# Miniprotein binders against q9bqp7: the designs that were tried, part 11

Target 1, 240 residues: q9bqp7
Amino acid sequence: VPQNWFPIFNPERSDKPNASDPSVPLKIPLQRNVIPSVTRVLQQTMTKQQVFLLERWKQRMILELGEDGFKEYTSNVFLQGKRFHEALESILSPQETLKERDENLLKSGYIESVQHILKDVSGVRALESAVQHETLNYIGLLDCVAEYQGKLCVIDWKTSEKPKPFIQSTFDNPLQVVAYMGAMNHDTNYSFQVQCGLIVVAYKDGSPAHPHFMDAELCSQYWTKWLLRLEEYTEKKKNQ

## First folded at step 8 (miniprotein)

Design z18
Fold by ESMFold2-Fast, scan of step 8:
Structure z18 (fold): chain B 240 residues (1-240), chain A 81 residues (1-81)
Amino acid sequence: as target 1 above (240 residues)
Amino acid sequence: SKMEVYIWFEGDSPEELYKAIMRLLEKAFKLGAKVYIYVEGDEVLIFIEGVPEEVRKRLAEEAKKLAEELGLKVEIEIEKS
């Protein structure tokens, strides 16, 4: 149980569209700040299970590819992920705000993987947009806020080499999603409320992406775990 | 002294991995241990929270037995804490 509990949802906000909502998706830039990011908090408070799995995966890959091969592989995975996010932002943005499209970005296996999910996405409200929790003092850069099958969601796009059919296999992804959600719900730059999350795991070979939908109840459960991670991070910083 | 136990099963058969998970969970529950499961493709990590040495020994024995019976690879790591 977190010592400094704070609600994920804002009772003063509605998830219904209103006339003051912008017609173009919000893209608030992430400002350089001493306030910790969601990814920083999660990285510095990884569970023992995550550390074990990550280190084991690293050792296995080094044995298979060599140290130089491992570095090349990880650099390639990072670049592919970056391109995937750029392509999704381009696809989901209105044509008037789009940068010149790179055909190669739009035709990757990852984009093929996610096509059936994109058909259910509409009403995009934010893309690659900064969020800040004004009370809990953390920041983040979320991928997307849009309606998925009629539900307003924080959507997080992930690439994977291995299938992830169960939400439990996505590590900290649920915590990342609810951290962004809680921040957005209490950020004065936004006027709406998000109560649902969606983690979309896309595959390099074009196999159908796995959507992991998180309803309000599940988001509340993961929010408590996020608060514990944030508390752990804060205590580690004080112990210096 | 409490110990944390990490049991990792690896194999290419989802049915055999599932059987290993379920049997180990049953054993852990009978021994009063709290268990968390993480699945990553064809690998499964089972984390067991703070257990006495005797419980750790029994769970390690069960995991090795299951791996042999089901044709899985198994690795076991133990941390005091």
Scores: ipSAE 0.006, ipTM 0.353, lowest interface PAE 9.6, mean pLDDT 78

Design z19
Fold by ESMFold2-Fast, scan of step 8:
Structure z19 (fold): chain B 240 residues (1-240), chain A 81 residues (1-81)
Amino acid sequence: as target 1 above (240 residues)
Amino acid sequence: SKMEVYIWFEGDSPEELLKAILRLVEKALKLGAKVYLYIEGDEVLIFIEGVPEEVRKRLAEEAKKLAEELGLKVEIEIEKS
């Protein structure tokens, strides 16, 4: 149990739309400063096992591809992920954009992979939007907040190639999702409450994406683990 | 002097991987070791923290024996803490 426990859900908020809610999805820009991001906290508090898995994956890839090949591979993976997120933001945005540009973004195998999941997504409330937990002092940039099969979710889009390394697993992805959720639920820039999460793993070959839905109970369980990681981060920073 | 032990199992059979995990974890716990597991598809990492040399040797030999018996690939890495 974390020594400085704080609730993930805000009892004074509802997941239902209010009349004061904007009609277009929120997109609050991320203002980076000395306050740690969710990704920074998670990277600085990786277990010895996670660090070993990452280093082993790097060594395997370097052996297969060479150092230049590994650099090219990682750059391509990053670029593909960025393009995938840009395409999803365009698809889910209610604003009119150039149709020809949108059609080009829709041609990737990753976008084909998520088509069946996108059919169940509606009521988009936030896209590529900054969240800040003022009490726990962390920030983040979430991908999407929308209804999935009628339930309001923080949605995180992931890409995967086959075969994928261990480090590409969802080990910290649930923690990332609940960290964003807890921040949003207590961020004054937002008025609604999110109680569910969704991690969507899309595949390069267009194979059907795997949705990993997280109900309120599961989110609460991962929230406790996130609080422990955050506590570890603050202790580690204090001792530097 | 204490050692950290990383044991990787790889194989096409989830059943055989599970057998390897259960038997190795049971042995490690009986030897007083602290154990962590990572499972990803057809690969399993078993991390065993802070064990003396004699325990390390016994766990490494058990892992090799299990891999041979169950038709799995095994890789073992050791790091001094």
Scores: ipSAE 0.013, ipTM 0.399, lowest interface PAE 7.8, mean pLDDT 80

Design z2
Fold by ESMFold2-Fast, scan of step 8:
Structure z2 (fold): chain B 240 residues (1-240), chain A 81 residues (1-81)
Amino acid sequence: as target 1 above (240 residues)
Amino acid sequence: SKMEVYIWFEGDSPEELLKAILRLVEKAWKLGAKVYIYVEGDEVLIFIEGVPEEVRKRLAEEAKKLAEELGLKVEIEIEKS
């Protein structure tokens, strides 16, 4: 495992804002191509443990809701997540763009849930923006890059119906965050360096969201695990 | 012959789930087994890697005992490695 051959941080980049940084957040469009996305890599390299847990959850939900009820439930969860991300992009964009958005989109339990987190978010540099790791050949679409409590973070917004007070409860989310971070740090479309991550789990009932802050050391630890998943994906791809 | 053991706990009490995790991990360590833990809301999956039949039996018995004592649901699956 060559963790030191592909570092997450770029020593030639600063995490401080420079004069050439645009005043408007970056939004690089995602190009659909044969290069794997972070989410595809993670989905296709799930461990036996993760597959077993997912299958048990699926069986339980089908028993409670029926096949059609389960499909409706998962569709609704996806739609709510999409609307939540759209609302956050609108809120975090410059003031003048907020007037062009649906006011009702900004009024949800999920948005109420994250209010206390948003108060600590400033200096937004990227929103719904594509990243590509030029050497490792993977792509992603990150939610947000901004300062959280004064530290520049890749921020990933999640919705959940069950409490997730521990980072271990967020599954592959830390791997997703560091994969985006490593890609951005080595993507020529960006000039700055991100060293921290933040996973924000919002709740439908408006209960306070759980922030999971990842410092540079923790990001480095999860980066090692991401590299293993990427290697496993590449190996499986060769054998197909 | 090596066996992979999957132990699934379910319950509404985070405190009781945590107690089950800690006690099962302690038992596994005493038996020389390596343990991986995954948490999803009110469900916990404990994966125990490549253990001999005697160790498997003891871990399965401990898991059932803990579930009964702590008011949790338990399901155990064994896979031949």
Scores: ipSAE 0.000, ipTM 0.335, lowest interface PAE 10.5, mean pLDDT 78

Design z20
Fold by ESMFold2-Fast, scan of step 8:
Structure z20 (fold): chain B 240 residues (1-240), chain A 81 residues (1-81)
Amino acid sequence: as target 1 above (240 residues)
Amino acid sequence: SKMEVYIWFEGDSPEELLKAILRLVEKALKLGAKVYFYVEGDEVLIFIEGVPEEVRKRLAEEAKKLAEELGLKVEIEIEKS
């Protein structure tokens, strides 16, 4: 139980579009400052178990690939993820033109992997957009806010080489999603409310992506865990 | 001062991994331990808290035995406080 609990949802907001909403998806630029990002908080508060898991994975990869091979592998994974996000932003943007499309990005296995999910995505409200929780003092950059099967969601796009059929196998991804959700719901740059999340794990070989839908109740449960991680980060920073 | 046990199973069979989790978790809980586990692809990490040194040794031995029986790779790390 967090010491300083704060609600994830804002009772003054609605998930329905209103007349003041912009006609194009929002893309607020991320302004870096002393306020911690969601990813920084999560990285600095990994459990002993998570650290052990990560170190063991690194040791196995170094054994298989060598030090130089491991560096190349991690660089390649990062680059593929970046390109996947760029392709999705392009596909989901209503202002997309044929001249702005990269045919190679649209033909990747990752994009084929998410096709069955994309057909259920509509009403895009934000893409690659910054969020800030003004009361809890954290920031983040979310991938997408759109309707998935009729429900407004914070959507996080992930690439994976190993199958991740269960939400618990997505590591801290549920915490990341609810952290963005809580920030957006209390950020003055946005006027609407998000109550659901979606983590989409895409595969390089084009195998169907796994959608991990998070309803309002599940988001509230992960929100409590996020608040604990945020408290741990704040306490650790005070003791530095 | 608490002693913690980290048990890592790895294998290509989801069925054998689940058997290992269930049997080890059941034994740890019967010994009064708190148990957590993470699943990531072909790997499972089991974290056991609140066990004295003698119980820690027994759980480590059980984990090794289960790995041999089920054809899994196992690594065990015991953290002293």
Scores: ipSAE 0.012, ipTM 0.380, lowest interface PAE 8.5, mean pLDDT 79

Design z21
Fold by ESMFold2-Fast, scan of step 8:
Structure z21 (fold): chain B 240 residues (1-240), chain A 81 residues (1-81)
Amino acid sequence: as target 1 above (240 residues)
Amino acid sequence: SKMEVYIWFEGDSPEELLKAILRLVEKALKLGAKVYMYLEGDEVLIFIEGVPEEVRKRLAEEAKKLAEELGLKVEIEIEKS
């Protein structure tokens, strides 16, 4: 009876900060090659139900906005998400440039939305940083690793115009978080261990963001599901 | 290889949405169907399998009646696999 041979947590690593931890957050650049990214694996292995929901959403939006309006809306959503992540990196990083002083980005409704979450975030270890699971052969770019309410978390920042009060409403986001966690825990560029996740859904109107905390047990459950998605991806690519 | 039915409900009233879900799920289970449910905000997707094509079409028709009765929007898709 085979057990899981690829654990999410690395028993040789500590999840506690030490005095030798870098004073600045790590930011390792993503090196693209033939190794698949977390997002590519998830996009290529969507369930029938996820495809149906995405198609229904697209059809509704196109009916309301037209083809050109839908493209403009999608481009604006992407741009706003990118700016939100850039603003958060600036807020959480001790390093500053002249470009990081753009206060218009820091005044968005999304930033207002996350203020109460940011008050509980400290001990930032990594920002917009690449992770690679050498044994499982996948890569990713995580948003943030920091302490949330005293617990070291992989934190994923999301923007939404609709309320998402349930973790189930975030679909593959829990899988994305644990994939980054497992990779980081086995990546030689990092020396610490993360056992918790946090998905933060920020709202354009400034309504309070919804935090979805994932403890070690929940992360282990989603890790099993991520491994199945990764295996499905590998099998599909092998048979192309 | 059985037929799959995707039923999506949307509405402003959580109470009416829950009524539609409970009535449809109860009917499907009594007919021996297997039911999966996915939630996103004010939208619910119900996926039904495990019964013959004619029974699934009857469940789709029940979903339309429930939506009309409870003032909800409904979208239905039937797929053979």
Scores: ipSAE 0.012, ipTM 0.437, lowest interface PAE 8.0, mean pLDDT 78

Design z22
Fold by ESMFold2-Fast, scan of step 8:
Structure z22 (fold): chain B 240 residues (1-240), chain A 81 residues (1-81)
Amino acid sequence: as target 1 above (240 residues)
Amino acid sequence: SKMEVYIWFEGDSPEELLKAILRLVEKALKLGAKIYYYVEGDEVLIFIEGVPEEVRKRLAEEAKKLAEELGLKVEIEIEKS
């Protein structure tokens, strides 16, 4: 149990939207600060299993592609993920500024992969939006907050290439989601409560995406693990 | 005397990866070992905690046999806990 335990849910908030909520999804810009990001905390506190997996994947890829080929591959995977997120933002909240690129963004196998999930998504509340936990002092940029099958969720979109998976943020996806959730629930830029999470893994070949739904109980369990990772990060920083 | 074992399976068949996991988990449970696994795309990482050397050797041999039988790549790493 973390010594500086703090609740994930805010008892002063409701998970139902109120009439004063914006009709367009919120998009609070993320500003670089001395405050650590969720991704930074997770990267600096990786488990032995995560480190082993990442190092072995890197070694194998460099052996196969060469050092320059590995750099090109990782850059391409990053670009694919960025385009996938841009396409989803366009689909969930159409914008005039993206109109000229819409056809190219929408033609990926990843978008085909996620179509059956999107049919169950409605009531979008936030897209590509910054969150900050003022008490626990961390920040993040979440992908999406929307209703999935009638439940308000923090939704995290992931891409996976079945033959050559990119190991960015492996094992930590549930922790990332609950970290964003806890921050949003205590961030004054937001007025609502999120109690559920959804991790959607989309595939390059268009195979159906896998949704991993997290109910309130599961989110509470992962929240405790996130607090332990945050505590570990804070202690490591003090001891450097 | 207790050691941690990491086993990595890689292949393009989800069915063969699942067979490898299930058969190795069954073997580990019969040997009294605690096992954890993670699946990411075409990769499976298996972590086995606190196993005696005899159990480690038997699980490593089973993993290599399964990889050969199911057409998977396998890597095994051992760390003293």
Scores: ipSAE 0.000, ipTM 0.278, lowest interface PAE 10.8, mean pLDDT 78

Design z23
Fold by ESMFold2-Fast, scan of step 8:
Structure z23 (fold): chain B 240 residues (1-240), chain A 81 residues (1-81)
Amino acid sequence: as target 1 above (240 residues)
Amino acid sequence: SKMEVYIWFEGDSPEELLKAILRLVEKALKLGAKVYWYVEGDEVLIFIEGVPEEVRKRLAEEAKKLAEELGLKVEIEIEKS
């Protein structure tokens, strides 16, 4: 149990839509850089197992592709992920026009991969929007908040070249989702409650994306693990 | 002191990888160890936490034996916990 436990859900909030809610998805810009981001916390507190796996993967890729080939490969993976997120924001935002978008971005294998998931997504409340937990002192930029199969979720879009049919294969992604959820539930820029998460792993070859739905109980379990990672980060930063 | 054991299996047969996971995890649990595993494609990492030196030796020997029996590649790394 973390030393400084704080609840993920806010009992004063509801997940039901209000008549006063904006008709367009919220997009709060990310402000201050002095407060650590969710991704920074997770990157600085990787487990021994994660460090070991990452280093071995890196060494094997360098052996296969060479140092320059590895750099090109990782750069390309980053760019494809960025384009995928931009395309999804465009598709889910009513203010985007198809004529103003690169048609090639909308026809990628990754977009084909998520089509069956997108059919079950509605009621978009936030897109590429900043969240801040003032009490726990962290920030984040979440991908999407929308209803998935009728349940309001923090949705995180991921790209992968290898199958990830188990939530355990996504490593820290569940922690990232619940960190955003807890921040949003306590952020004064938002008025609603999110109790569920969804990690969607899209594939380059257009194979059907794997959705990893996280109900309230599972979110609470990962929230405890996120609090431990945040505590580790805070302690490590005091000692540096 | 207690040890941490990292066992990496690699192979082309999902069935043989599954056999290695099931047999090694079962053995580690019977010895009272905490066990975690990760699967990436045709590779699996089994992480066994906080084991005494004697248990560590037995787990390493079992992993090598399983790799030979099942035609898998294996790498083992030991760290003090």
Scores: ipSAE 0.011, ipTM 0.367, lowest interface PAE 9.1, mean pLDDT 80

Design z24
Fold by ESMFold2-Fast, scan of step 8:
Structure z24 (fold): chain B 240 residues (1-240), chain A 81 residues (1-81)
Amino acid sequence: as target 1 above (240 residues)
Amino acid sequence: SKMEVYIWFEGDSPEELLKAILRLVEKALKLGAKVYIYFEGDEVLIFIEGVPEEVRKRLAEEAKKLAEELGLKVEIEIEKS
């Protein structure tokens, strides 16, 4: 899939606010289909080096915690991530009923970690919302679309126990962000243009989160890599 | 490729970790290897391919010496040819 046939940005759309834009953030439900999700494409096209790194991590954890301990650990990590996303959706939603949620969720270390980032977030346009690229036929569920320091971004919230001060430490996360961006920019359920991405890595101990801002040029570079991963996925599916 | 070596470093000192990476990568490139580097927090994975078994053994021994010298933890896996 050549970059010039399927650009990330839609020339028919503007990133400026429209008077007809809804005041309540969009939340389109994800409809499961035979159409692949961004996460499935990325999981099925991991490099052998990425697979090796994940397998080594898994083996080390099982060695340290035992099989039952590893299952408990991974279950807890999953639940913490889910609660973190639910808390962020509640905080960023203008609806009063969502702000009445469990006080304990709002006091987690992960929420403390992102406070300084949230101060720079405004103009929320979508939360936990489904996107589909109508031409490239893939779907996704993005976390958030909002202005970060005045720039409209697809924002992806990540949890980590270890510091991630470099974007290279976030692996496929930049590809995930640009895949959502390209889909949203070509999805008829949305009318605006997103040109920037933001990966926010929050820490369990409340240490300040690391923001990884992706400008339009960087997003275009990762878009080319995403198109290659999508092509690889399509070829692997044909050969099975 | 069956001519692959995986070297994993872990340590609390970013400076010592970077020294190990630079010295190992320089040696591998001079020996005609293709090198890939991946970061995961305070850990780094170095994947080396395109070198014969004897060169792979030499690189593995160099990684062990660097880890001991710089106070790092190291794990090495060599894929059988």
Scores: ipSAE 0.012, ipTM 0.453, lowest interface PAE 8.0, mean pLDDT 80

Design z25
Fold by ESMFold2-Fast, scan of step 8:
Structure z25 (fold): chain B 240 residues (1-240), chain A 81 residues (1-81)
Amino acid sequence: as target 1 above (240 residues)
Amino acid sequence: SKMEVYIWFEGDSPEELLKAILRLVEKALKLGAKVWIYVEGDEVLIFIEGVPEEVRKRLAEEAKKLAEELGLKVEIEIEKS
């Protein structure tokens, strides 16, 4: 896959609202099919360094917690992350009924962590919405598309606690964000252009979340790296 | 063949961790290695690739000396690919 043939930005699209844009954020369901997801591509093309770091983390956690303790810990981390995303979708949705019914979801330390970021988020255009790149043949489920400090962004919400071993959830997060961005910019279900990304890392203890803003130039740099990962995935699939 | 070296440092002093990183990375780059650095809190992993076995041993020895000198914990993993 030559990088020059598949640009991240679509010259036929604008980031400005148009008359045909819906007033309610888009939520296109992710359909299971044979087309690989962004997360699948990234998981199947992890570098030796990433595989080593993940395995090292697992070994240390098992030594500290035992096998059953590790399973419980991992399940709890997953559940907390899921609840955090559900809470954010509820908060950012214009529907009052969702906010009323899911009041308990809004009370976590992770939600306290992101309050200062949410003050700068407006103009939500998509929430928990499926994207597909028509020519590169991959799909994904993005968390949010909204304006952050006046700039339209693909926003990815992450939860983090500081583990004893050295592993960051952000290793492939910039690639994930630009993969969603490139897909959305070339998906016929969407009419707008996204040129920026935002990764928000929220903390369980309510400590202020860290925003990692990605401008158009940085997104273009990560897009090139995403195309390489997608090419690696395609080659591995041929050799399976 | 390509051989990999993974060096992990842990310590309470950001200044001493930074000194270890800078000195080890400088040595690795002068030896023609490709270096990756991952940081999480008080822990640092330095991944070094594209080095022959003799260079791997030299970098491992340097990392141990730096850890002792700077009061850091160190773990080293040497892998063949």
Scores: ipSAE 0.014, ipTM 0.449, lowest interface PAE 7.4, mean pLDDT 80

Design z26
Fold by ESMFold2-Fast, scan of step 8:
Structure z26 (fold): chain B 240 residues (1-240), chain A 81 residues (1-81)
Amino acid sequence: as target 1 above (240 residues)
Amino acid sequence: SKMEVYIWFEGDSPEELLKAILRLVEKALKLGAKVFIFVEGDEVLIFIEGVPEEVRKRLAEEAKKLAEELGLKVEIEIEKS
């Protein structure tokens, strides 16, 4: 049980469209300062299990690929993820046109992988947008807020190379999603309520992406775990 | 400081992988262990915590035996503090 409990949902907000909603998705720039980001909190408070699994995975990959091969592999994984997110932002932005899209981005295996998911995505409210929890004092940069199958979701896009995905990122994905959700629900730059999450794992070979939907109850469960991680981060910072 | 047990199983048979998981997890839970299971394709990673060193060592031996019986690859590590 976290000692600094705060609700994930804001009872003063609705998930329904409002007349004051902007015609284009929000893209609030990230203002970097001393306030910790979601990713920093999670990286600084990895569980013993996560640290062990990450180090073990790293050791196995180095044995398989060599040190230079591992560096190249890791660099390529992060670069592919970055390009995938950039492509999705472009595709989902209402300001983009077919003439402005890079044909090579649309032909990538990861983009092919998510096509069936994208068909169920509509009503985009935010893209690559900064969130800040004004009471709990953390920030983040979320990928997307949109309706998935009629439910407003914080959507997090992930890339995976079958069969060896980056293990560490999968463990904290639900925490990352609910941290963004709680921040957005209490951020004065946003007026709506998000109660659901979606983690989409896209595959390099174009195989159909796997959607992991998180309903309000599941989000609430992970929110409690996020609050514990945030508490641990705060305590750790006091001792530095 | 606590020692923790890492057990990795890999194999082509989902049936045999499931048998290994169920038998090992059941034994660990009966001994009061906390068990974390991660599945990655045809690989299964089992992390066991919350039991004395003696028990962790016995669970590691059980995992090795199960892998041999079921024709699975196994990797076992016991970390200390």
Scores: ipSAE 0.013, ipTM 0.389, lowest interface PAE 8.8, mean pLDDT 79

Design z27
Fold by ESMFold2-Fast, scan of step 8:
Structure z27 (fold): chain B 240 residues (1-240), chain A 81 residues (1-81)
Amino acid sequence: as target 1 above (240 residues)
Amino acid sequence: SKMEVYIWFEGDSPEELLKAILRLVEKALKLGAKVYIWVEGDEVLIFIEGVPEEVRKRLAEEAKKLAEELGLKVEIEIEKS
């Protein structure tokens, strides 16, 4: 029930490839801008439940690991996530060769975890690419757009350690995906339409990654929640 | 005003944790609440939204009772939204 409602899908677009689509995956750089990013909007509009979850996780981890151990743990989680995304971009890029790859990046437990997902990924159209919603005035940097089991998806790669996941963005992961989707569907730099999302949670021990597929109906439901977060962000900035 | 209830269960038994989830979530949903669940290892966090004051108190008491019955640790926080 956002007051500034706008559709997630663009009726002028198709999810099928056409002759105007580039043959190489798009990688549009994220440019310095005063327009808010998806991540900034979400960070500035965290709900009380998200704040509570983050604080509980933090206190628990500090109790278990100590303050220095907690800092080391969070630094390691960040580094592992960064290396995982770099490895996936390399694997999915058609121009990469074995001679250009870091063999160690390709042998991590996280990469082993996603092998069965990657077998179902094809037709990569965008990698680490910027999106902008021209009407709603927000920007983002998405991980990947590709077909998963024949469905064109915005794909978001996540890392998790057993037994404790990094909970910081738990409620926001689906919102992030649909925000990117809505932006891409209305961004003139792209000619196709995405109607599905996929959140892939990879595990450090190589256990099979969990795919969380979001069909068009589920994406529409989360899109309404994203619009409410965006409205809240705009009101907070307008009143400050 | 909107009420937010956070219920955290911890225990060594996956079976007892599942019993707590099933009983509490089913009750909350029947009362018209929105429920969010986070599960990891020996922990379960349940967030309940859209709950009036009398329902909030009943769900908090049910959670405490379930923890005692099932030998689980429980923490509960209630905030005005």
Scores: ipSAE 0.006, ipTM 0.353, lowest interface PAE 9.7, mean pLDDT 78

